# Ledger of designs, part 1: VHH binders against Type II methyltransferase M.MthZI (mthZIM)

No score or structure here was measured in a lab: all are predicted.

Target 1, 355 residues: Type II methyltransferase M.MthZI (mthZIM), of Methanothermobacter thermautotrophicus (Methanobacterium thermoformicicum) (p29568)
Amino acid sequence: MKTTHRIYFKNSADMNELKDKSINLVVTSPPYPMVEIWDRLFSELNPKIEETLIDEEDGLRSYNLMHEELEKVWHEVDRVTAPGGVVIINIGDATRKIGKKFQLYPNHVRTIDFFFDRGYQVLPFIIWRKQSNKPTKFMGSGMLPPNAYVTHEHEYILIFRKEGPRQFKTEEERKLRRESAYFWEERNQWFSDVWTDLTGVSQRLNHKNLRKRAAAYPFELAYRLINMYSIMGDWVLDPFLGTGTTMIAAACAGRNSIGYELDHNFKDLIESRINETLKLSNEIVMRRINDHIEFIREKNGKYYSENYKFKVTTRQEQDIRLYYPRTYKKIKNNEFEFFYQEVNPKKERQSKLNI
Unless a header shows other numbers, all headers, positions and changes below count from the first letter of the chain; antibody chains aren't numbered by Kabat.
F stands for the ipSAE by ESMFold2-Fast; E and O both for that by ESMFold2, at different seeds; each is averaged over both directions (binder to target, target to binder). V2 = 0.75 x the mean of E and O + 0.25 x the DockQ between their complexes.
[cut] marks letters that were taken out.
The coordinates of atoms that the task and the answers printed are left out; those that the model quotes come from them. Centres of patches stay.

## First folded at step 1 (VHH)

Design b01 (framework vhh_nb_b201)
Fold by ESMFold2-Fast, scan of step 1:
Structure b01 (fold): chain B 355 residues (1-355), chain A 120 residues (1-120)
Amino acid sequence: as target 1 above (355 residues)
Amino acid sequence: QVQLQESGGGLVQAGGSLRLSCAASGSIFSSYAMGWYRQAPGKEREFVATISSGGSTYYADSVKGRFTISRDNAKNTVYLQMNSLKPEDTAVYYCAAYSDYWGPYEYDYWGQGTQVTVSS
């Protein structure tokens, strides 16, 4: 097994490197309109935005112009997404005071409207309650009604499907789909429409592992979504690649990827993250195996994995195959190939347990 | 460590019954899944039945409805009740033990086997 990964350091408002209908899954988190940290990026894309941000009467002009920049990218996303493909956008709404007016800027609504108007099916989406490392402070008048505001603690993981359910017409496609399955307990955890704790005891992890998972929180989100909405060998696109999380998660999941990033300074960081992740790639897959074995011990497992011979909950899980990237090669300055090893869970567990 | 010793084999006529026993030694019996496998002359060893530490059972299609696996944790023993025996059930029957979460195709410990012969 081999996957291909390409990075283009340019504005994703033009993705002419990609053919129409060539992408199976988009997973991205764009710069959020009206969140102050992104003001400079948006103003560099459209200098008119900087002018509107100093307007003390109404932030709506800034909001509209920022979304117009994102919609140039969404037009390209629409062009390249294949029928049956899924577009997943993690986006937060912004609370901000401009001049005398404090309000929420509903970025998720504008994003939903774009894809809904394009004929996409809006699937049930996920509310991701993002825990802050710093104490949450009261907004507005604190203890006194009515001028106090609720705390803004969540982001949206919006899920759009193009044209309808993906069809698997050949036996080879159906086989690969079965091999790309997730565990029953992973399905029950991942397909909740509220994500509150990606590292907690609800995932049956010991407390010693929570710190490591918190550090990899963005990776886990991308990795989960890729496993939920694509099969091995699919092409995953991130038009706002940043530090490379989507690409690295795709590689760890056995999917190809393409990323766009405006800032060329991220190149060395992405390559460094690839090298670090490869040292732990077996452990990522083995964590899934170990979590599964811990879970199934306490459940009445009725079936057995055909490939790994451990218990599973359902017949659909019997054909699961798990791979990890062992090595990679830099084919060009912007192109990488990853090479895979199939996991051997019993041998790996025996060596680590000294049993 | 776990050691397994089978008993109860022998010669029986077609349509008859036998009960095999497997006595396990070692402190971890109650946490292990137990299984039965068989090997006929000139053939590979094949799965027959398994019982988890919690008592869930799984059977090969060829023996469903005829064989029953059970365990007695107080006696550290697993049983295979074989009814409606057929000549094709003739084999050496092996007891196996493995960690509860692994399937019947992987095992940690084997017994020495007990011969079952079914005449026509």
Scores: ipSAE 0.000, ipTM 0.175, lowest interface PAE 15.7, mean pLDDT 82

Design b02 (framework vhh_nb_b201)
Fold by ESMFold2-Fast, scan of step 1:
Structure b02 (fold): chain B 355 residues (1-355), chain A 121 residues (1-121)
Amino acid sequence: as target 1 above (355 residues)
Amino acid sequence: QVQLQESGGGLVQAGGSLRLSCAASGRTFSSYAMGWYRQAPGKEREFVATITSGGSTYYADSVKGRFTISRDNAKNTVYLQMNSLKPEDTAVYYCAADRYYSRTPEEYDYWGQGTQVTVSS
């Protein structure tokens, strides 16, 4: 098996490299409107934003203009997403005082409204609580009512589906879908509408400008979503690629990917991360296998995987196949191919080990 | 091509300790999961412990809490620290290298020649 990965260093408000209806899954975390670290990026895209923030102190106008910039990208996302495709956007709301007014800027609501108005089905989405279980910060006037505010501790992983459920019309597609299945215990963990087990990522970059622009969601978040909402061989798009997390997760999951990133300075970092991840790629898949084996020993599963010679909880898990990228080739300056190894232990000798 | 050589076996009294070493030659050591298996006379080869290329460890229930597996990639060596030894731990101990890390039977790519551990009562 082989997967292809392309990076375009340009504004994803124009994705002319991509044909209409060519993408099966979008997984992305955009710059968050009204979160201060992104003010410069939004103002570079539209200088009016700086005027509304500094001169006018009009937070609502700033919020609207920032979302208008993101919506140029969402229009392209809509164009390229195939029927039955899924768009997943990890986004946080912002609390901020502009001029004399403190309020929440509900980024998730504006994002939902965009896709809902475009006829997408809003699927049950995930609250990602990446803060510790015990908050240490207070908002507002501390202990004194009524001007104290609840602490916001979560981001939203919004999930939108285009037109309706994806159809699998051929036996080849249905077979690939079965091979792309996840374990019963993974489903029970991943399909909760609250995630508390994943921490946010802060990357140390070589250049201060890149460090200031680096907000990244964790590999595990992208990896779960890709396994939940696509099948092997699908095309995954990230219009805000940053340090390459979505691309690397897609490669580890046996999916193709396309990423857009405005800043060329991320190129060397992405390639470095590819090399680091390949050293651990077999461990990612083996962790899933070992976690399953430990789980199923306690539960005494009812069905059997011939591929891996262990019991599983459901019939649908019997055809699971797990691959990891072993090597990659740089085909062009912006294009990579990954080559895979399937886990395939040889049965005769293993039976004699009696474990 | 990887070659494995165990050392550190011997005779020890019940309740004692031994440290086994496995020296690996070849270019691929850091990319492999490393494991220990044992075989007592008249018994099948039994899993003892494994350590992945990333450092995650797994143990057989019979040795958990008593044995510790570790690795030193700079020295191309894997270790098994065996504490609170019991007569039933008596076996030939084999070092193995594998591209996978699983507690269930997977084919190991390379095996050492073994080292004898004898635990007296």
Scores: ipSAE 0.000, ipTM 0.101, lowest interface PAE 22.6, mean pLDDT 81

Design b03 (framework vhh_nb_b201)
Fold by ESMFold2-Fast, scan of step 1:
Structure b03 (fold): chain B 355 residues (1-355), chain A 120 residues (1-120)
Amino acid sequence: as target 1 above (355 residues)
Amino acid sequence: QVQLQESGGGLVQAGGSLRLSCAASGFTFSDYAMGWYRQAPGKEREFVATIYSGGSTYYADSVKGRFTISRDNAKNTVYLQMNSLKPEDTAVYYCAKGYEWLDSSEFDYWGQGTQVTVSS
């Protein structure tokens, strides 16, 4: 097994490198409109934003202009997404005071409206409640009603599907789909519409910390979504790649990827993260297997995996195959191929016991 | 129970050098990215540098070429070598553990910090 990963350091408002209907899954977290750390990025994309935001103190106009910049990217996302493909956007709303007015800017609503108006099915989506330290800061008038405001502690993982359910017409595709299955206990954890077990950004961080973290989502978030909404060998797109989390998660899950990123400075960081990931590449898959073995030990599952010689809860889990990236090679500047090894639980367990 | 203990701060003149240390306990140190953050009076915490589990590093633009982050996995310790110090570097310096083992973008601050004061 082999996967291909390409990074383009350019504005994803133009993804001419990608053919129409070529992408199976989009997983991304864009810069958030009206979150202050992103003001400069949006103003660089459209200088009128700085004028409306700073000189005119027009929050609604600024919000609209920022979303118009994101929608240039969403038009490209729509063009490249294949029928049956899924678009997943992690986005937070912004609470902010512009001039004398404090309010929430509902970024998730504008994002939903875009895809809904384009004929996408909005699937049940996920509230991601960040696992940061308890907030100690109170917004508004403190303890005094009615001008005290609730703490904004969650983001939205919005899920859109193009045209309808994906069809698997060939036996090869159906086999690969079965091999890409997740465990029953993983399904029960991952398909909750509220995620509280993944780390989030601290509200106390400064501009550099907030910018790096506000757009970044944890590896586990990307990894879950990729396993939930694609099969091995699919093409995953992240038009706001940042530090490379989606690409690395796709590689760990046996999926190809394409990422776009404006900042060339992330190139060396992404390559460093690839190298670090490969040093521990089998740990993610072995954790999934060990968690399954522990779970099934007490459950006494009805079905059996011939591949791994353990019981499973459902018939659909019998054909699961798990791979990890063992090596990679650089094909071109910003193009990588990953090569895989199928996990061998008996061999890996023996090595662990010897240690 | 994650615990980080910073040391090595002090008073130094502009152009001088300091080496900060952070001793870590309560987790498998070698599996995590480690970072340094700083906070000046009246300002929020800002990122300084990170080092990934295998030794790759990333720096804030304001400190590139002047600061070097390193780690000793055998001693569960991360270091920050600070050269060509400027008055603007005056802050309390905090050691942080990377929360996601594959992504150092999320840190939790467990240390009390160490004061660095740079005078003219």
Scores: ipSAE 0.000, ipTM 0.184, lowest interface PAE 15.8, mean pLDDT 83

Design b04 (framework vhh_nb_b201)
Fold by ESMFold2-Fast, scan of step 1:
Structure b04 (fold): chain B 355 residues (1-355), chain A 120 residues (1-120)
Amino acid sequence: as target 1 above (355 residues)
Amino acid sequence: QVQLQESGGGLVQAGGSLRLSCAASGSIFSIYAMGWYRQAPGKEREFVATITSGGRTYYADSVKGRFTISRDNAKNTVYLQMNSLKPEDTAVYYCAARPYGLSYKAYDYWGQGTQVTVSS
């Protein structure tokens, strides 16, 4: 088994490298309109934004112009997404005072409207309440009504499906789908519409700007979503790749990927993260297996895995196959191929028992 | 590599409570299963509680309903909240991390331990 991963250091408003209807899953977290750390990026994309935001202090116009920039990318996302494909966008709303006006800028609503208007089905989506131990500041008039404001503590993981449920017309496709299944207990954890168990992870970065840009997109979030909404061998797109989290998660899950990133300074960081992740890739998959074995020991398993001979909860889990990337090759400056080994839980567990 | 450091042990009267903490450093904490084990004088080390990377918890029957394991991935820390302590809970408590599937590391990472003493 092999997967291909390509990175384009350019604006994803133009993804001419990608054919129409070639992408099965989009997983991304764009720059958030009206969140101050993204002001410079949006202003570099459209200089009118700086004028409306800073000079004219017009928050609503700035909000609209920022979303117009994102929508250039969403038009490309729509073009490349295959029928039955899923688009997943992690986005936060912004609370901000521009001039004398404080309000929430509902980024998730504008994003929903875009895909809804283009005929996508909006699937039940996830509220991601980030696990944070940081102190919160009072918003507005402190203890005094009515000019005090609620604290904004969550982001959205919006889920859109193109043209209806994906069809699997060949036996080979149906077999690969079964092999790409998740465990019953993973299903129960991952398909909750509220996630409280994942933190916004900041990678150790050399530059303050890079740290701010990379701060909110954890590996486990991408890894769950890829396992939930694609099958092995699918193509996963991230038009706002940043530190490479979606690409690395896709590789760990046995999926191909394509990423776009404006900032070429992320190149070395992405390759460093690939090398770090390869050292742990077997551990990631074995974590799933050992978590499952501990779970099933406490619960009564009714069926058996065909490939690994451990107990499972449902018939649909019987054909699960788990792979990890063992090595990679850099084919071009921005193109990587990952090569896989299937896990052997019996051999690994026997070795641990005997040391 | 993972380094583990326990804290929060001490002397407590029967019926009391203690909260143990285990700070982890070195690797990606969130993908590790974390556990607490204990060893009383003259006895073998025994399992107390575990929390998987996905947040699922398992407990020894002797502590179920009294102890709660939790994790804070932002702080790279795992906790053991111990309520309704009994003299039988007296032991050195060890934090462990399990990087499963790495046969060249066919061992759990262990902390140094923290002493818990429950008086009658």
Scores: ipSAE 0.000, ipTM 0.232, lowest interface PAE 17.5, mean pLDDT 82

Design b05 (framework vhh_nb_b201)
Fold by ESMFold2-Fast, scan of step 1:
Structure b05 (fold): chain B 355 residues (1-355), chain A 119 residues (1-119)
Amino acid sequence: as target 1 above (355 residues)
Amino acid sequence: QVQLQESGGGLVQAGGSLRLSCAASGFTFDDYAMGWYRQAPGKEREFVATISWGGSTYYADSVKGRFTISRDNAKNTVYLQMNSLKPEDTAVYYCATDLYYEGTYFDYWGQGTQVTVSS
């Protein structure tokens, strides 16, 4: 097994490198309209935004102009997404005071409206409540009613499907789909519509400059979504690549990827992360194996994995195959190929902590 | 900054018990595997036990059935319960993080805690 990964340092409002209907899964976290750290990026895309936001203090017009910039990207996402493909957008709403007016800017609603109007099926989506050790930030008049405001503690993982359920017509595709399955206990955890078990990575919050400007969703979030909504060998697109989390999660999951990023300064960081990933990629799949072994000891599964010589809960789990990238090759300045090894849990179980 | 701090070591007679604790800070504890290593004088560090983010445990053959690793995510603490201690268990015990990809660049060990088992 081999996967291909390409990065384009350009505005994803134009993805001419990609053919129509060529992408099976989009997983992304765009810059959030009306969240202050993204003001400069949006103003660079459209200088009218700075004027309406700062000089005119017109929050609603600023919100609309920022979403018009995102919608240029969503038009390209629509063009490249194949029938049966899934578009997943992690997006937070913004609470902000512009001039004299404090309000929430409902980014998720505008995003839903775009895809719904384009004929996508809106699938049940996920509320991601970040677990954080940060102090609660009280807004408004504190303990005095009625001018106090609730704390905004969650983001939305919106899920859209194009045209209907994906068809698997060949026996080869059906076999690969079975091998791409997840464990029963993983399904029970991942397919909840409320995620409370994933935190923002505190090291990422402390790493200023590039990382602070990037969408701060964790590796595990991207890794889960890729395993839930694609099969091995699929093409995963992230039009707002940032630090490369989606690309690297796709590589760890045996999927190909394409990413777009405006800021060329992310290039060295992404390449550094590729090298660090190869040191830890075995640990990612071993974590899944070890957690499964622990789960099945308590529950006693009815079926058996001949591949890994352990019990599983359902017949569909019997064909699961887990791979990790062992090596990579840089093909071009912006293109990487990853080469895989299937996990061997018997040889690797005692080596989880290595110096 | 990632920090690991061990405690609970000491002198104990053969057949006795000790419980080691490792307090972790500076990272999202729940997302990382934690483990214990030990080093006796003049020997290399050896693996003792590990616990995954999901609670799966693995033990060196020399301690299996005698030692138990556990974690308390609410307290950011990992524990090693050591029963039926033998003179051969005498070593400095170190807590370690199993680094997850998430942009962590540091491989951190604690300062260690001495365990001495008398004959």
Scores: ipSAE 0.000, ipTM 0.108, lowest interface PAE 19.8, mean pLDDT 82

Design b06 (framework vhh_nb_b201; at its last look DockQ between E and O 0.00; V2 from the best seeds 0.00; counts 0 for: pae O 24.3 > 2, placed apart)
Fold by ESMFold2 at other seeds, look of step 2:
Parts: sequence; C-alpha cells; structure tokens
Structure b06 (fold): chain B 355 residues (1-355), chain A 120 residues (1-120)
Amino acid sequence: as target 1 above (355 residues)
Amino acid sequence: QVQLQESGGGLVQAGGSLRLSCAASGFTFSRYWMGWYRQAPGKEREFVATINSGGSTYYADSVKGRFTISRDNAKNTVYLQMNSLKPEDTAVYYCAVKGYSYGREDYDYWGQGTQVTVSS
C-alpha cells in the first residue's frame, strides 16, 4: 500500500492543479476573520481591508471583505470536492473591539451560509471546547452589569456533505471501507457534538515548534476527523496547510493528501514533520490496539477479528486493518510517497523493545 | 382525541364585526398555544393569529389592528374578535392547536371551520 502527499506553495484561491470532483475530504482551519493576528495576511490579500480596519474603523465591512477572500477558496473547495465528499472547516468566531464597539464576529455563521446556500447538507457539527487551567479574564465591566461579557473559549468544527451520502459500488471499494472501520469505543468518543478531551498541549507544541506563529490544531483533531469521514486511499485536501498537521494525519491514517500553503517559509518544517511520520503512525496504531484490548477486557465482545486475534463489539469491526508507513520516498520537489506495512502487534512490540 | 369546534361565523356587512369561538377538548388546553387560520375558495390556507399559553399574541399583517385573539383557559375556549371586516376577509376560518411532541415531531389539529362572509 502507498500514499501520495503533495504540497503547493501558492494562494489556494486558485487550485488549478486539482481536477474537478477529485477530493474526498477537506479538513482545514483557515485564517480567522477579525482575529488580530490575521489582519496582516488579509490586508496583503486585499489592501482595502487595512483601510476599513484602521482608517474607517468599520468592523462589519472588514468582516465582509475578509470573508470574501476566504470565499474564493471555498469556491475552489466546492469545485474539487467529489459527490458524497465531506468538507470540514475548523473555525472560531472573533471577539474584538473596533473603535469603542466590542462585539463577536460570527465567522461560523458566514461559513455555514456559504456551503448551505450552495446545496451542501450541513451535518451535525462539533463544538471544540479548549479548556484552560488559567483564570478566565473578565470581558467588559467585570462584576458590574449590564456591560460584562461571556468568555469565548470554543471553536466550531463545521461538517458539510456534497450531494448526499457517498456510495461504494464495487467490492474493492466496500472492502476498503470495511478495513477502514474504527472501533466501537472510538466511535462513541469521536462522534460527540462537544469535544473537551483535546488538550492545548498538542496545539501549543505545534505553535511553539515554529518561530512564526501559524494556524494549527492538534494532530489528534485532524486524525479523528480523517478516520471519521474517509477511507484508506482517499484524497484529503487542506487549502490552508500551515505546519502540515492535516497532511501528517492523513499519512498516519493511510490517506493521500494535498496541501496549499501561501508562505514558503513553512516548507522545511512541513518536510521535517513528514519525515517523522513513520514513528508517530506506528505509535498511534499500537495505542489504538492496546486501548481496544483494554476496553474489550471489560466488555464481552460478540464478534472476532481474525486479523488481530481479539474480540470486537460489532460485526462491522471484524475486518479492521491498521497500517503504518515503513518507508517514504521523495518523488519530486514537494511530493512524497509513503509505503505501508500492516501492523503486527507482537512483532512491533518486540521491535520497540530492541531500540 | 383532540376536538376543536368553531362557531360564530355568518354574514356581515363590510365594516362590521364578528366574534368567533373555538371550544377545545381532548388535551390540556392551558399548556398549548392556539391559532386561527383561514382559507378562501381557490386559495391556500393562511395564518391569521396565534396566542401562546402565557397570553402573548401574534397576527398576520393583513389583520393586525382589526382582529384580536384571546383565550379563556377556564372554558377551554379561544376567540377571534374581528372588527372592521372587509370583503377580502371572506373565508372559512379554522381554529388550530399548535402541536408538539417531547421529541422533534410537531403537528397541528384543525377544526371543521366556520364560514365568514363579508358583503360589500
């Protein structure tokens, strides 16, 4: 088994390298309109935005112009997404004071409107609650009503589907689908409309490993979404690749990927993380197996995985296969192929002990 | 079994008034919001007025200021006071209860209707 991973360093408002209807899953987190760290990026894309923020102090107009820039990318996402394909956008609303006026700018609403107006099914989506151990700061007048404000600590993982449920018409496709299943206990954890169990450690570490702050989210977030909404061999796109988290998660999950990143300075970091995928994927696969073995010990499983010699909870889990990349090859500039091996829990446990 | 019985319809001259009544049974009347709808010949049934369990009211623009919906929870009855009637108010008027379920299901029940005819 092999997967292909391509990086294009250009504005993803033009994705002419990609054919119509060629992508099975989009997982991305764009720059967030009206969040101050992104003002320079948006103003470089459209200099009118700087004028509306600074000279005019017109928050609504700034918000609209920033979304118009993102919508150029969403148009390309729509073009390249295959029927039955899923588009997942992690986005936060912005709280911001422009002039003397404080308000929330509802980025998730504008993003939902874009895809809903174009006929996508809006699927139940996820509120990602980023829990913090530090004291919450007071917004507005603190203890004095009515000018105090609620603390804003979550993001939205929006989920859209194009043209109805995906169909699997050949036995080869159906076999890949069955092999791409996840464990019952993983499903119960992952298909929840609120996620509170993803730590800031993974996201903070990604930001700390890059000299310039980049839009990033934890590996586990992308890994779950890729397993939830694609099968092995699918093509996953991230038009705002950043530090490469979606691409690395796709590689670990046995999916092909394509990423667009405007800032060429991310090249070496992304390639370094791609090179490290071999060990991460093996660790992830082994943890999933070990966690399942512990789970099924407490539950009397009714079905059996001949592949791995353990009980499973449902018939749909019987054909699960887990792979990890053993080697990779750089095919040409910014393109990589990973070559996979199916996990053997006994052999891989012995190999790690010999390190 | 939900039952709604309208009364008070009839012929009235333009500019006149009528009071419609709807006697309700088969549900806990005080907990449901009630409404009036109407249907002229050859037209779709249209919203007229609604009143919630707390007494708040909402009206279609075409009747606002002329019609008043009210309820008497002791008598399980909803009323529609229609003033300043116009020929375009001619229709069969239906009493309705806005249905709900504990889940996602909503439903409405309708009476058999009462004819209101406004002559010019």
Scores: ipSAE 0.000, ipTM 0.085, lowest interface PAE 24.3, mean pLDDT 83
Fold by ESMFold2, look of step 2:
Structure b06 (fold): chain B 355 residues (1-355), chain A 120 residues (1-120)
Amino acid sequence: as target 1 above (355 residues)
Amino acid sequence: QVQLQESGGGLVQAGGSLRLSCAASGFTFSRYWMGWYRQAPGKEREFVATINSGGSTYYADSVKGRFTISRDNAKNTVYLQMNSLKPEDTAVYYCAVKGYSYGREDYDYWGQGTQVTVSS
């Protein structure tokens, strides 16, 4: 098994490298309108934004202009997404004071409206509750009503489907779909409309010498979503790639991927993260099996894994097959090919016991 | 790779003027925000001035009216004109470009710095 991963270093408002209807899943987190660290980026994209933020102090106009810039990318996402494809956008609302006026700017509403107006089915989506020990920033009048404000701690993982449920028309496609199933207990954990068990920073994937001001898009978040909404061999797109988290998660899940990133200087960082993740890829994928073995020990499973001979809870789990990327090669023009090996649960259990 | 080289530092008398330059390479200069930061001994690095790609400028309160940031996109160079210098302006001055991506990570790229010493 082999997957392909490409990076384009350019503005994703133009994705002309991609054919119409060529992408099965989008997983991304854009710059958040009205969140102050992104003001410079949005002002570079449209200089009027800086004027409305600073000189006019017009929050509503700034919010609208920032979303117009993101919508250029969403138009390209719509063009490249295949029928039955899924678009997943992690986005937070912004709380911000402009002039003397404080308010929340509802980024998730504007994003939902874009895709809903274009005929996407809005699927049940996830409120991601991030852990935070930071002091409350916007308290208003504190203990004195009515001008106090609620602390804002959630982000949204919005989920959209294009043109109805995806169809699997050949026996080979249906077989690959069955092999890409997830365990019953994973389904119960992952398909919840509130996630509280993920931090904004994944310690496993952070390089020890990299310090960041903002929380990372965690590997586990992308990895779950990719396993939930795609099958092995699918094409996953991230138009706001950043440090490569979606691409790395796609590789660990046996999916092909494409990413867009403005800053060419991220190339070496992404490769460093690929190398570190590759060293751990078997363990990352085997965690799913190890967790299942622990879970099924306490539950009377009625069916058996065809490939691994442990018990499973449902008939749909019988054909689960897991692979990890063992090696890769770098191709000129920011392209990687990953080569896979199937997991070996008995060998991995022995390795754990040899200490 | 991004390369920033500052020049123009030195000793000046209080009330004097100095002009810093920063030559940039390894990126499309005209598309990035450029800035100046400074660090005095025993203190945290602090913001001095920023100029965006469109030429709009922003200044720390401590330097407003005395310092002027500018850029020359044809020469890939950003400048800091420092007038009415005070002893408290003594610091290593760093040229910076604000790295950005569509992702959630935000990085700064820095020069090696140039020493400015203002004697009273």
Scores: ipSAE 0.000, ipTM 0.233, lowest interface PAE 14.7, mean pLDDT 84
Fold by ESMFold2-Fast, scan of step 1:
Structure b06 (fold): chain B 355 residues (1-355), chain A 120 residues (1-120)
Amino acid sequence: as target 1 above (355 residues)
Amino acid sequence: QVQLQESGGGLVQAGGSLRLSCAASGFTFSRYWMGWYRQAPGKEREFVATINSGGSTYYADSVKGRFTISRDNAKNTVYLQMNSLKPEDTAVYYCAVKGYSYGREDYDYWGQGTQVTVSS
C-alpha cells in the first residue's frame, strides 16, 4: 500500500490543482474570524479588514469581511468534494470587545449557514470541550450582575455531507470499507456528540526562532475524524494545513492527502514532523491493538479476527486491517509517498515485552 | 533561515532617548508585519508597537506619543524611536516578524533581544 501527499503553498481560495468532485473528505480548522491571533492573517488577505477593525472599530463589518474570505475557500471545497463526501470543520466562536461593544461572534452559525444553503446535510456535530485551556480571567464586571459573562470553553466540529450517503457499488470497495472499520469500543468513544478527552495542546516548534502561542489542532482529533468519515485510500483535503497535522494523521490512517498553506517556511517543519511521526507510527497502531486486547479480555467477544487472532465484539470488526507508514519518499519538494506495513500484534507485543 | 538582529540598546537617563534597530534576513521583508515587544524581569512579554506591510502603525497605550515605529524596506530594517524614557521602560526589547498561517498556529519569529535600562 502506498499513499500520496501534496502540499501547495498558496491561497486556498484558488485550488485549481484539484479537479471537481475529486475529494472524499475535508478535515480542517480554519483561521477563526474575530479571534485576535488571526487578525493579521485576515488583514493580509484583505487590507480592508484592518481599516474596519482597527480604525473604524466595526466588529460586525469585520466579522462579515473575514467570513467572506473563508467563503472563497468554502466555494472551492464545495467544487472539489465528491457526492457522498463529508466536510468537517473544527471552528470556535469568538468573544471580543470592539470599541465599546462586547459580544460573541458566532462563527459556527455562519459556517453552518453556508453549507446548509448549498444543499449539504448537516449531520449531528460534536462539541469539543477543551479543559486544559481554561481561562483564569473573568469577563465583564466580575461578580456583579448583569454585566458578567459566561466563560467560553468549547469549539465545534461541524460535519456536513454532500448529496447523501456514500454508495459502495463494487465488491472491491465494500471489502476495503470493511478493512477500514473501527473497533466497537472506538465507535462508542468517537461517535459521542461531546468530546472531553482531547485537550488543546501547545505543540513546540523545533525551528530556532519560532514561538507558538495557540493551542494545537491535535493529531488525535484529526486521526479520529479521518477513521470515522473515510476509508483507506481515500483523498483527504485540508485547505488550511498549518503545520501538517491533517496530512500526517491521514498518512498514519492509510489515506492520501492534499493540503494548502500560505507560509513556505512550514515546508521544513512539516518534513521534520513526518520524520518524527514515522518513529512513532507503529506505536499509534499498536496502542489501538493493545487497547482492544485489554478491552476484549474483560468482555467475551462473539466474533473472531482470523487476521490478528483475537476476539471482537461484532461481525463488522472481523475484517479490520491496520497499517502504519514505515518509510516515505520525497517525490518533489511538495510531494511525498508513504509505504506501509500491516501490523503484527504478536510480533510487536513480544518485542515490547523483551525490552 | 529567518534571522532578526536587534541593536541600539543601552543605559540612558530618565527623559532620554534611544533608537533601536532590527536587521532582518531570510524572508521577503516588505510583505510582513514587524513588531517590537519587551520583557522586564519576572514579567510576561508585552506588546510595544507594530507596523504592517503597508506602513500603518499601532502602539500600546503606555508608549503612545513617546515611541515611534518605522521601517525601511530597502534596508530590511525596522526601527523603534524611544523618546521621554521612564524607569518603567526598562526591559529586554525584542524584534518580531509576525508570522501567519491558515491553521490554529499563530507564531512569531523572534530576535535575541537588546537590553534597555533607564536610570531614575
Scores: ipSAE 0.050, ipTM 0.415, lowest interface PAE 5.1, mean pLDDT 85
ESMFold2 (binder alone), look of step 2: mean pLDDT 84; pTM 0.858

